# Designs tried in a protein design chat: VHH binders against RNA 2',3'-cyclic phosphodiesterase. Part 6

Target 1, 188 residues: RNA 2',3'-cyclic phosphodiesterase, of Aquifex aeolicus (o66967)
Amino acid sequence: MKVVRAFVGFFTSKSINEVAERIKKEVDLKIMGKWVEPQNVHMTLQFLGDITEAQAIEVIKNLQEISKKNIPFRIKYKGLGVFPDVKRPRVLWIGVSEGANKLTNLAKEVARLNAKKGIIPKNSKNFVPHVTICRIKSYDRKTLNELLRKYRTVEFGEDEVNKIALISSTLTSVGPIYTVVEEFYLGG
Short names: E, the ipSAE of ESMFold2; O, the ipSAE of OpenDDE; V2, 0.75 times the mean of E and O plus 0.25 times the DockQ between their complexes.

## First folded at step 1 (VHH)

Design p04 (framework vhh_7pa5_2; at its last look DockQ between E and O 0.08; V2 from the best seeds 0.00; counts 0 for: pae E 8.9 > 2, placed apart)
Fold by ESMFold2, look of step 2:
Structure p04 (fold): chain B 188 residues (1-188), chain A 122 residues (1-122)
Amino acid sequence: as target 1 above (188 residues)
Amino acid sequence: QVQLVESGGGMVQPGGSLRLSCAASGFTFSEYGMSWVRRAPGKGPEWVSTISGSGDSTSYADSVKGRFTISRDNAKNTLYLQMNSLKPEDTALYYCATEWDYLGEGYYFDYWGQGTQVTVSS
């Protein structure tokens, strides 16, 4: 039944796409892992995992409906955080301040409509708007703690959220290739 | 080794009730959201309900809303589904599943149990 690995989301603007490379240079190998390349920086609203072609068609219909009922809005990128927690950091990410509630509502709407069509998986934790910049393999604890404190209130940039897309990924020997399957502009 | 073991299924008349349990081991249960998924004969999987790792957030498919209640006991590493007002359409193999959202490019590992059968018939 598996066809493609996919998520619902959007790619970020140039304002923050280089942050991963800047932070990577700042920590100078004291935080190591897979740092996200500028062209791959994105916001995930719902990770779908492996879905069939029939499921993808239903997701696309749902995204079109959602796009007509929502208008564009601004978000501001602020701060750094980790998942799952600071004791066992696996993902380093940029947070969202302004517009976080609207992103959360949009993600809930996407999940609700997809769930009505039996499309899983659904994020189990509270949705936390974020942009991944590094998948951590190893780290110096002091360096990570200092980095998180330094950037707690730093603003990295902003975006207008004006579209949502179904995006597929294919893992290759050199990393993931992302393909926009379908996208819809908010506001009809 | 991650294990999920469902129990509590059985045969029941329409309008009856069952409580399903899912015993979890091999991972830190409270860090994961959990879902119930069912597969009716000849059908693909249908999402039923999800609960957050803390238990503070729940959601339900429209077909079960108001009749089923998901809950968890993190001290006992156990997930529950209270099923009331059962209908023949609820007949299915019920699975519990972990949701570990591997953010970014979408690498994601789901763990599923073997399932427990629920049969609703006269």
Scores: ipSAE 0.007, ipTM 0.146, lowest interface PAE 8.9, mean pLDDT 82
Fold by ESMFold2-Fast, scan of step 1:
Structure p04 (fold): chain B 188 residues (1-188), chain A 122 residues (1-122)
Amino acid sequence: as target 1 above (188 residues)
Amino acid sequence: QVQLVESGGGMVQPGGSLRLSCAASGFTFSEYGMSWVRRAPGKGPEWVSTISGSGDSTSYADSVKGRFTISRDNAKNTLYLQMNSLKPEDTALYYCATEWDYLGEGYYFDYWGQGTQVTVSS
């Protein structure tokens, strides 16, 4: 059987695509891991994992329906955080302030329609709007804590959320390769 | 710098055994789950097995369950895969990979090594 690793989301604007590189330089090897390349910076609304071609077709139909019922909206990128927590930090991310509730509602709508078709991802957690900038492998705890405090309320940029896509991911040792399978503009 | 180096592959007859090793460096090995993933000729990557950072929890693909055993030595930063009762269908390049578990994305594999070739042939 043919399967593709996929997620529902969108790529972010140039205003925040280089934040990962800037912060990587600032921490100067005191936080090490896989820093997200500018072309790969994105917002995930639902991670699907491995799906079949038939499941992909159903997701595409659901995204088209969602796009007709939702209009574009503004979001502001603000703050840094870690998943799962500061005691076991694995992912460094940029948060969302303005528009977070609208993103959460959009993500819930995606999950609801996909679930109606039996497409329910394994290991799913409560949705938190975020943009990943580093998958952490080693860190200096003092440096990480100081970084999180320094950037807690810093604004990194803004976007208009005007489209939603099914994106495929091929994982490699040099990072993921993303391909847009299909995308739809909100309000159309 | 994260580095994963696999070894222990080779040619074996059906029903034989091999033990794969993965030497890890550049991260706090004991805090991360580790996986074995394989790629057969002309096919995409197939997940084989995962072990938690502490070694207390393991999981296996149905195709290898009961035949393969994953283990780790955190003092040596080394991951192992003991492969018994090998079948021609197990022929593949075997990769060592780190696994991430976090909110919103679920699990996925990152930082793959060069791989080690396993060929099961009569």
Scores: ipSAE 0.014, ipTM 0.340, lowest interface PAE 7.1, mean pLDDT 84
Fold by OpenDDE, look of step 2:
Structure p04 (fold): chain B 188 residues (1-188), chain A 122 residues (1-122)
Amino acid sequence: as target 1 above (188 residues)
Amino acid sequence: QVQLVESGGGMVQPGGSLRLSCAASGFTFSEYGMSWVRRAPGKGPEWVSTISGSGDSTSYADSVKGRFTISRDNAKNTLYLQMNSLKPEDTALYYCATEWDYLGEGYYFDYWGQGTQVTVSS
């Protein structure tokens, strides 16, 4: 039985994609890790992990349904954050201010419909709207704290959320390759 | 250039043991958590185990808990996986990879090697 590693989400705009590069340059080697490549920057509504082809079909059906019932909306990117916390930072992300509630509702709807089909990802967490820009490996605490303070209220741009997609991730020796399996425009 | 080279795979009978090794180069090994992942035929990659950069913490998939042990020698830039009580379902291509990230938005691996084949069959 063939499986595919996948998530539901959408790729961010070019302007926000380059934020990781800028921040990486700013902090230099004081924060080291895997910085997300600009072409790979995305918003994850639900990470699915390995799903069967049959499950993928169900997810696609759900996304089609969701897309028909939702209209495009705008989100604003603001601030930096970390997971799980500042004492043990593992992920550096860009936050979402405006539109966060709509994203959350969309994510919940995705999760709800998938769950109805028995598609419940392992290690499911509450949705937090964010865009990961770095998986932190090592860091200077002072630098990180200053970074978070500096960008706490900085707006990084906006996106129109006008489509959602099932996206597969093929792991390679140099990182994941993302492929859109199926995408649907909001509003039909 | 980051390079990871796995070795130690082979064919064993159920209940047998293998010890995998991963030679790392091209980065500061001790600064990175390391993981083992495996890919069985027709399946996606499955996380197996992770060890912190210092080696002070480890984690395992439920499917291998109690049977597999991850370890590392930072002086030798080498990652290990001791596999005991092997089962047919453990048959897969095993990769060592930089730290498995499952926080926030899913699972990620930064780099991994060519893999070493483990076949468990009677």
Scores: ipSAE 0.018, ipTM 0.363, lowest interface PAE 6.4, mean pLDDT 88
ESMFold2 (binder alone), look of step 2: mean pLDDT 80; pTM 0.799

Design p05 (framework vhh_7pa5_2)
Fold by ESMFold2-Fast, scan of step 1:
Structure p05 (fold): chain B 188 residues (1-188), chain A 122 residues (1-122)
Amino acid sequence: as target 1 above (188 residues)
Amino acid sequence: QVQLVESGGGMVQPGGSLRLSCAASGFTFSNYAMSWVRRAPGKGPEWVSTISGSGGTTSYADSVKGRFTISRDNAKNTLYLQMNSLKPEDTALYYCARGYDEPFWSGYMDVWGQGTQVTVSS
């Protein structure tokens, strides 16, 4: 069976693509893990996991429909957070302040239409707009807590959300390779 | 109703092996990444391993890499953890969890089982 590991989302602007490298340098090995490379920085609206070619076709149709019904909007990147929580942090991420509600509504629309085609959203109820910058393997708790406090209200940049894409992910020994399967501009 | 039921725990000597199972029900198993998480006496929860919905992608905590193998059987809605070369430090209550899947691995877990106890002692 031909399956692709895929998600719905978009790549972020160059304004925040290097934030992971800057923060990695700042923490100087006191937070270690897989830091996201600049070319791989993205926003996920719905992670699909492994989908078949037939499911990919249905997702593409849904994204085309969504793109015609939604117009571009601005978002601001602000603050740092962790998943699942500060007691057992596994993922370090950049949050969204302005535009978060529009992103959440867009993600809900994607999940709703995909669910109607039997493509069931993973943890759709727990959608939090975020950009991952590190998958944490080890950390100094004091350094992590100080980092989160220091950046709680810091703005990292902004983007115009003007398109959505079905993106495939292929894991290799040197990291993930992302391929845009199909993308659609918002504006109809 | 979503349910996860772990089994396969027990007592084993250092260097021994155990295979844990997790029976899932109430959701489309193959659509979710699944994880194993453990809680040792007096410690908080520690993530052990994650496997993608298809089984095509796996990741492991550094403490278990090379000794543990995560796998799944989507036809049987069952998650497995093969634990080899067990150490006293592996003594913990092991939980099956339904993971939230980022492109490589689960970064968020929203459903947990009751756990199965693993004790490694001489």
Scores: ipSAE 0.006, ipTM 0.180, lowest interface PAE 10.0, mean pLDDT 83

Design p06 (framework vhh_7pa5_2)
Fold by ESMFold2-Fast, scan of step 1:
Structure p06 (fold): chain B 188 residues (1-188), chain A 121 residues (1-121)
Amino acid sequence: as target 1 above (188 residues)
Amino acid sequence: QVQLVESGGGMVQPGGSLRLSCAASGFTFSDYWMSWVRRAPGKGPEWVSTISGTGGSTSYADSVKGRFTISRDNAKNTLYLQMNSLKPEDTALYYCAKEGYYDSEWFFDYWGQGTQVTVSS
């Protein structure tokens, strides 16, 4: 009964991977925490939590089925937000404007097929397409509010969603190490 | 509603041992990864150790590896940290932290007063 912490998603392209570093420099220690390294920037379609090897096999089968039924599509990265909210900001993220509905539908399809196999994660009711750039440990409230207002309508880049993957996460002292377990190209 | 209550801290000499406990309530304990995080006076939080919901996976900071052991009892909704071979550098307020599942990101929601560990020589 070995388990792995996993999620379904994809890694973002070069167009967005350096945004976290740029914003980190802009806020100059007034927002502190774990800033996402370029190689770790990703979109999560469904967080699975701890899954067994048997469950991982079922997820892989579902992703293969989904990849054959869906074709690549474009998304645009726009705006900044925080989870859970501005009163208790813990995660700073980049939003999605164009393509958000297609991304949401893809995430729903993933969740539906996984649920059919009894793979139902908790605390995933409010799917919001986003790319995390910082896990916040401390912040200057004025700086955070000004940052969110400044970037509310700013476009950061664009991507073609052409792959979906099962990705495992291993926590280390310097942050998570992500490993692609299996990935599939949209359109088969 | 969510509560994490740490206990078991105290004063010990270098080389001593302590066992910390964290009593959790208000959520399904076995569904969440749990961590220990510490804060020394004047410093930011330092991650110490993490354990998966089932207890099948554990990780440790390099500074405590081989000396500390994280464990959990899901029937009692309790997280533990066994600390051996304590050093003055381990002096800190120790927090029990629940991981949030907003997405795949590691989010620590430590709560309460923590429990003070003082290693003095």
Scores: ipSAE 0.017, ipTM 0.245, lowest interface PAE 6.4, mean pLDDT 84

Design p07 (framework vhh_7pa5_2)
Fold by ESMFold2-Fast, scan of step 1:
Structure p07 (fold): chain B 188 residues (1-188), chain A 118 residues (1-118)
Amino acid sequence: as target 1 above (188 residues)
Amino acid sequence: QVQLVESGGGMVQPGGSLRLSCAASGFTFSTYAMSWVRRAPGKGPEWVSTINSGGGSTSYADSVKGRFTISRDNAKNTLYLQMNSLKPEDTALYYCARDEYFGLEDYWGQGTQVTVSS
């Protein structure tokens, strides 16, 4: 059986893609881990994990249906946060202010239609719109807290969400290689 | 299908030792960083330790530094946690978790119970 590791989402604009590199330089080894390269910066609406070719076909059909029912909308990137929390930070991310509710509704629609076809990811959790910039291995607590405070209300840029894609991931020693399997423009 | 199966838990007295194992299948184990996470009854998950894909870099929660050692055998697709000088507060269900390289959600196993009591 052939499976592909996949997620539903979209790649972010150039203005956001450089943020991880800038913040990495600012913290100067006080936060270490896997910093996301510019070409890999993205928004995930639903991670799928390993899916079969048959499941991928069903996801593609669902995304096409969703694209016809939703029109493009604007989002603003604002603030930094961590998952799961500041006491045990594993992921450093950029948040969404304007358009967060529309992203959440879009993600819920994706999950609902995929669930109808029996495509329900293991370890699924409540959707929080975010763009990952670092998977943290080690950190200086004071530096992290100061970083989160400094950037709490900073706007990093904006995007028009005008398409959704099924994206596959091939892991290499230097990081993932993402491939767009299929994408659909919102509004048709 | 990604599968993580933990084993090696049990009951031990304070000051004792246990070695946990996690057998991984359904993915290329050697390309992923791996973590141990624990959950005490009625509490949220607490990160314990992480090891990089090649095994050359490790990190630990302050509560376990000097007592626990994380390691891996990429030829056997197995993650380990050597736990020494166990304390009652180490009592928890222990999960191994797969760290995605970038941008995808972690996968966790079903867990193995560790109980430290006298």
Scores: ipSAE 0.012, ipTM 0.212, lowest interface PAE 8.3, mean pLDDT 84

Design p08 (framework vhh_7pa5_2)
Fold by ESMFold2-Fast, scan of step 1:
Structure p08 (fold): chain B 188 residues (1-188), chain A 120 residues (1-120)
Amino acid sequence: as target 1 above (188 residues)
Amino acid sequence: QVQLVESGGGMVQPGGSLRLSCAASGFTFSDYYMSWVRRAPGKGPEWVSTISSSGSTISYADSVKGRFTISRDNAKNTLYLQMNSLKPEDTALYYCAREDTFWGYEFDYWGQGTQVTVSS
């Protein structure tokens, strides 16, 4: 059976698409890993993993329903953080200050409707709004700590969340290739 | 095609040792955090251990800490789990898993598993 790796989310605006590139240059090899390319910067509302064509059709129907019930809203990108924590940093991310609760509610609606159709991703966790900029392989502890302190309260930009999409991912040796399967504008 | 193939399981008495291996193919192994996850009969999956892409960052479940050692050989595309002082409660199917996004949230590929049975 043919499956596609997919997630529900949206691509971020040019206001933050180059933040990963700028920070990568600033840390000058003191933090190494897979830095997210500008065209790949996104917000994930729900990672789906490998889904079938039938499951994709159901997700698309759910996203269309959600788009009719939700109106556009503003978010502000602020601060840098790491998952799971600074002692074991694996992912470097940009946080969301203003609009985080609205993003969380939107993500919960997506997960709830998908679950009603039996689409429940493996190892699903509670949603935390974030934009990944680096999947960390190695780091200088002092550099990372200084980076996190320097950017703790820095605002990187803002977006209007006006659409949601089902996005497919094809992993290559040089990184993922993302393709929009279907997208819907909030408010109809 | 991503493939993870576990081996090295078997039957052993309490206090014994086993070394599990996972042969990875179809992706750049050295780019990924790798984990061992186990499933005992009638139970859900339990995380056992994780190792970073370079091998510099390692973590263990409390139940296996001090007894199990995770390691990797990036030149051979192989992940290992050395299991010492085995206990009956370690009986499970052991899976090699690749992390996709971040710790504990998204394992995108699992092997078929290798059976470990600890009994007297």
Scores: ipSAE 0.000, ipTM 0.151, lowest interface PAE 10.7, mean pLDDT 84

Design p09 (framework vhh_7pa5_2)
Fold by ESMFold2-Fast, scan of step 1:
Structure p09 (fold): chain B 188 residues (1-188), chain A 123 residues (1-123)
Amino acid sequence: as target 1 above (188 residues)
Amino acid sequence: QVQLVESGGGMVQPGGSLRLSCAASGFTFESYAMSWVRRAPGKGPEWVSTISGSGGYTSYADSVKGRFTISRDNAKNTLYLQMNSLKPEDTALYYCAKSPYDYLESDWYFDLWGQGTQVTVSS
């Protein structure tokens, strides 16, 4: 069966696309892992996993409906955090302060419509708006704790969320290659 | 030959316990994070728990924290979920799922799933 690895989301603006590289340089090898390249910085609203071409068509129809019912809104990128927690940090991310609730509502609507078509989404109840900047393989605990404290209240930039896309990903040894399958402008 | 096979499901009364097992084959088990995901009737899938390849790191959904324990035996290529103090809302088809990497992903994406094992909690 022909499948594509996909997610629903959007790519972020220049205001935060360089943050991963700046922080990577700041920590100077004391946090090591896969740092996200500027062209790959994105917000995921729903991970779909492997879907068929038929499922992709249904997702596209759902995103078109959602785009007609939602208008553009502003979000602010603020703070750094880790998943799952500071004792077991695996993912370093940039948080969302202003607009987080609107992102959560948008993600829930995407998950609800896709679920009606039998498309298996990631759990929408655990959705936390975030932008991944590093998938951590090793870290110096003191450096990580100081980094999180230093950037707790730092604003990295802002975006207008004005489109939503179905994006495919191909995993490679050096990271994912993302391709926009289809995108829709909010308020369209 | 790459596959995940779940077992250990069944019917149990509220307050009871069950232990789910997942037998993995066809890949280097200790190199990948493993998860349990469940789907209740009429609902979407809910992530339950994840364990790192080494077993040194675990995470749990708030709904199961303190009641469920995820573990693995890398010598036997087997993943476990010990479920205690079961509630009717735990009724679901439980899936074993493999991460494409040894680390926990923020999106908790999985590249291999089992067929699932049914857990029914009722009196």
Scores: ipSAE 0.011, ipTM 0.154, lowest interface PAE 9.6, mean pLDDT 83

Design p10 (framework vhh_7pa5_2)
Fold by ESMFold2-Fast, scan of step 1:
Structure p10 (fold): chain B 188 residues (1-188), chain A 125 residues (1-125)
Amino acid sequence: as target 1 above (188 residues)
Amino acid sequence: QVQLVESGGGMVQPGGSLRLSCAASGFTFSSYAMSWVRRAPGKGPEWVSTISDSGGSTSYADSVKGRFTISRDNAKNTLYLQMNSLKPEDTALYYCARDSYDFLTGEEYYYMDVWGQGTQVTVSS
C-alpha cells in the first residue's frame, strides 16, 4: 500500500510570498530558524498527514463538491503573531483580518466532509487562519517584541480565495516540497 | 535531556553495506519527523533522507535513491539508515536530526532543531 503526505489548502499570491524573505533580512539573524521560501507560502485549511490513494480519491471528490457550493471571496493579510505565545515562540505567522470567518467556514466544511468518509487526521486541531513565515529556533527577545509591535496593524497584502487544492508534501531536511495533486475553482 | 546518539558507522569496501542507528531520548520520538544528513570532507552538509513521524512517508536525495532505506521503530525510539551498494562518494560523517511538526496548527513545515554527534562512514579500497 502506498501513502502520500498531504494537506488541503492553497498557495498565496506572489505579492505576499516575499514577506518572509523581507522580514528575515530586517531581523538580520536576531530571529533564526527555517524561513518559508516564496514558492512554499500557503494557507492550510486541513492537514491530512499520511493518506492512502483511496483516501486521496475521496478527498478529491469532497473538494470538487465543496468548490461547487462556495464562491470566491477576498481576504486581507494583516499583523504578525507567534504560536504558542511570546514567551515560548516557535512559529512566526501572518494573520488574516478581513475574510477570516469565511476561511474558517470553508475549513470546517472541508473537515466535515472528509470526516464523513472516515478521513480524520492523527493530529487534528481547531482551524486558525494564518500563513507561516518562520519556524523559530532562536531569537533575541527585544527584536521579536519590536517586530511584533511594529507589524501589529500592518497590512501585507490581499488575495482572492478562488480555488482549493489537495497538495502533497515531500519531506526534506531543508523543508517540504509541495506538489498540487488536484485543484478546483470555487463557483465551478 | 534531549539526545540523539548515532552508531553503526565504519570502514567498508565499495559495493558493501552498513546499517546506521540513531537512539533518541528525552522527547516523544513518535511525534517527530527524523532525517539523516551527511558531511563529506571539504563539503557542506548534504541532506540524505527523511521519514515522517508515523513512518508512512519517506524521501531521499537523488544521490542515494534506490540504495539507501530509512526506517524507524517508534517502540524502541530508534531511527535507522540501511545503506547498500556503497560508493566512495558516500564517505562522510552521518548525523541523525530531528524535525518537528507544528502540532498547534497541524501545519506541515519541518525544521531540524536537534542534531546528534555523528557517526563516520568510510568507503575505500
Scores: ipSAE 0.014, ipTM 0.318, lowest interface PAE 7.0, mean pLDDT 84

Design p11 (framework vhh_7pa5_2)
Fold by ESMFold2-Fast, scan of step 1:
Structure p11 (fold): chain B 188 residues (1-188), chain A 120 residues (1-120)
Amino acid sequence: as target 1 above (188 residues)
Amino acid sequence: QVQLVESGGGMVQPGGSLRLSCAASGFTFGDYAMSWVRRAPGKGPEWVSTISGSGGDTSYADSVKGRFTISRDNAKNTLYLQMNSLKPEDTALYYCAKWSDEYGLPFDYWGQGTQVTVSS
């Protein structure tokens, strides 16, 4: 039996794909880590972990059902944050302001339908809409705190959420390789 | 650069024992949960075990519970898997995996793996 490491989500628009590179330049080595390449910038609605081919087929059916029941909507990217917290920052991310509730409801619907088929991630977390821009290895605390304060209310761009995808992830020592397994347009 | 290097695999008879090691570098080892994941021929990856960054919490797949023990030495940046009472079905390539703090992504780096073959 073969499995695929997968998540449900979508790739972001050019409006924010270059933000990681701009912030990386601004902090000038005072925040170091794996900065997300523009082609890899994405929103995760549900991480699935390792799923079987049978589970992948069920996820695809669920995404098709969801796509027929949901219409496209706009979101705005706003603010920077960190996971898990500012005392132990490991992930730097861009938040979502306008449209966050619609995105959260979409993510909950994905999780609900997948759970009905017994597809429940071992490493699941409560949904927080975000786009990762850096996996932090080292940081200057003053620089990080100033960065988060400076960008707390800054808008980085916007997207129309008009499709959802099952995306596979191949993890390597130099980072993930993402492949769209199947995607569905939200149905008007 | 994150590096994970596994060692300790080999050939062993059913009922035997092996101890796997994973040497980690390029990140603050004690800040991250670590896992062992295995891939048997013709199968996909199967999660085996996880240990928290502090070493205080561990978890195991049902298939290995009571036989395998995960541990870590944060001073040496090394992860271990003690495998006892090995069975033919434990034959696989064993990977060390670094947990991500990112929501939606459990592991962001894997090692190259170390082969374990359990054969009579």
Scores: ipSAE 0.000, ipTM 0.148, lowest interface PAE 12.0, mean pLDDT 83

Design p12 (framework vhh_7pa5_2)
Fold by ESMFold2-Fast, scan of step 1:
Parts: C-alpha cells; sequence; structure tokens
Structure p12 (fold): chain B 188 residues (1-188), chain A 122 residues (1-122)
C-alpha cells in the first residue's frame, strides 16, 4: 500500500447537492448511469491520483499556504455540459458562470505549488470548473440534446468558496467514498 | 501504478493497414470501458473509438466508421485498434484512454498513455 487516491477540492452546498436526483427523475430512464449521491457532490480543483503519505503531507502544507493568500469568494452554478463531448458523452456536469475565473486561478495556484514539490498528475489537462452529476452508461441522444439546450443558461444555485481540502477517494461497486484528510479556511 | 502502453504505429501508404495495441496494467482492465483518441500535429485531441467492458458494444467517430475496428482481450489486459483503408488525414499520435477515475472526479483524457505515431504518406 502506502498510497491514497486523492484530489484537492471542496464539497458543494445543500442547494446544489440534490440537482443530480432532480435531473435523474426528469429524464425518466432516458439517461442511465451512476448519478452522484447528494453527499458526494463536489468541486475538484486538482485530481492527484495515487499519492504517497509523504506527498500528502506536502500537499497539506501547500494548501495551508494557499489558504492564507486567498480570501473567500462567491460562485454561481449555471448550465449543463458533458465530457468529453456531445458525440461521446460520458460525464454530465453543472458548470460555473460567476467566479469561474477565481476558481481557475485557485486551481492553477494549487497545481503550481504541488508541481514545485514534484507532485504532478500523469495526465495533464486544462482546468474546467464543473460539478459532476452523472457518469453516463447509456442515453437517448434526443433526450440528452434537449436537456442540454433546456438548461444551457439555467442557474442551479450558488456557493461561497471558503475552504479547500485534500480529500481521499475509495472506489466501491456502489460509488466512491470520500474522506476529508485535511481542510483549510480561506482568509486564515 | 496505472500504466497504458501503446504500440503498433508506423509508416504506411494510403490504403494500407495497421493494428495498434495498448497494454494495460495497475487496474482491473475488464471493469472499464476503453477508448482510442488521436492528436494530429497542431490540433486538439479527437476521440476515435470506444469499447464496452465485455467488448459487446462499440462506437466510432464518423471519420473512421467502416475503416477502423476496436476490440479487446480482457484475459491479456490488451486493447486493439485495427485500422484499414488508411488516409493521410489519419496521421496522428494515437492514445488509449480509460475513465478509471472515480465518477465525481472524471476529467477528459484521464489515463492516456504516451501514444504511438501513425504516419500515412504517399
Amino acid sequence: as target 1 above (188 residues)
Amino acid sequence: QVQLVESGGGMVQPGGSLRLSCAASGFTFSSYEMSWVRRAPGKGPEWVSTISYSGGSTSYADSVKGRFTISRDNAKNTLYLQMNSLKPEDTALYYCATEIYDWGSYEPGDYWGQGTQVTVSS
């Protein structure tokens, strides 16, 4: 062992946590997959993959420094999208409108400080702020296209981003189990 | 510990064929859908094909339908892409990929290997 699967991020507020269940009911089996349970709804700033205990300690130190340099800010959840694209949709997600630039800057700062310690995820990707609501296994294309059009400009709620955490993930057949390893309030 | 190693690329003339392989290790290969993605010089990544856990269902980009065939051997932890009737437009670095990140943390391009170069020239 000696490794944990981890990411840097935060859990979303109760206002957004039940959107996955509401959309699931609306599409009435026309989009099937693993719908994210309310307690698991989150924003990822950087996915780390498998890290050692020593790397986890360095990430924690970096998050503490970041928390001292950044103050709380508001974000608004708006729109639905899919990854990687509409032609092959695998993940259905909620986007961010207001505050997206501040989230992107925070994610870049996390990645930069972790990289200075040699903690660099294997697969490099551009940061896109999003909250996953469904991992799609099958879908009716017309229903998905109509859903995306209907919700393109719909606001789902808002959060104050006031903390960042190192979160561990344990995969199970019924979904991931997330555990907060350490968290820090912004403005400390 | 997760590792994907692509091989089988090379240089061929238009109309030729190549078979790509992707050797997977460090995860339960049979539990994950697998994809091929390509990137031509100066362009962004383009999804090529996906295969289900069992190999029972496949999907293809319109640009490769009828020419490419994706398959897998779960006993050998290996993914394949049979490429027929190759065109100059198929010239790209080809990657295999999987969505083995947890469902709340998926990000496009997760677990891509180093890629294998395919060059189609006359």
Scores: ipSAE 0.015, ipTM 0.208, lowest interface PAE 6.8, mean pLDDT 83

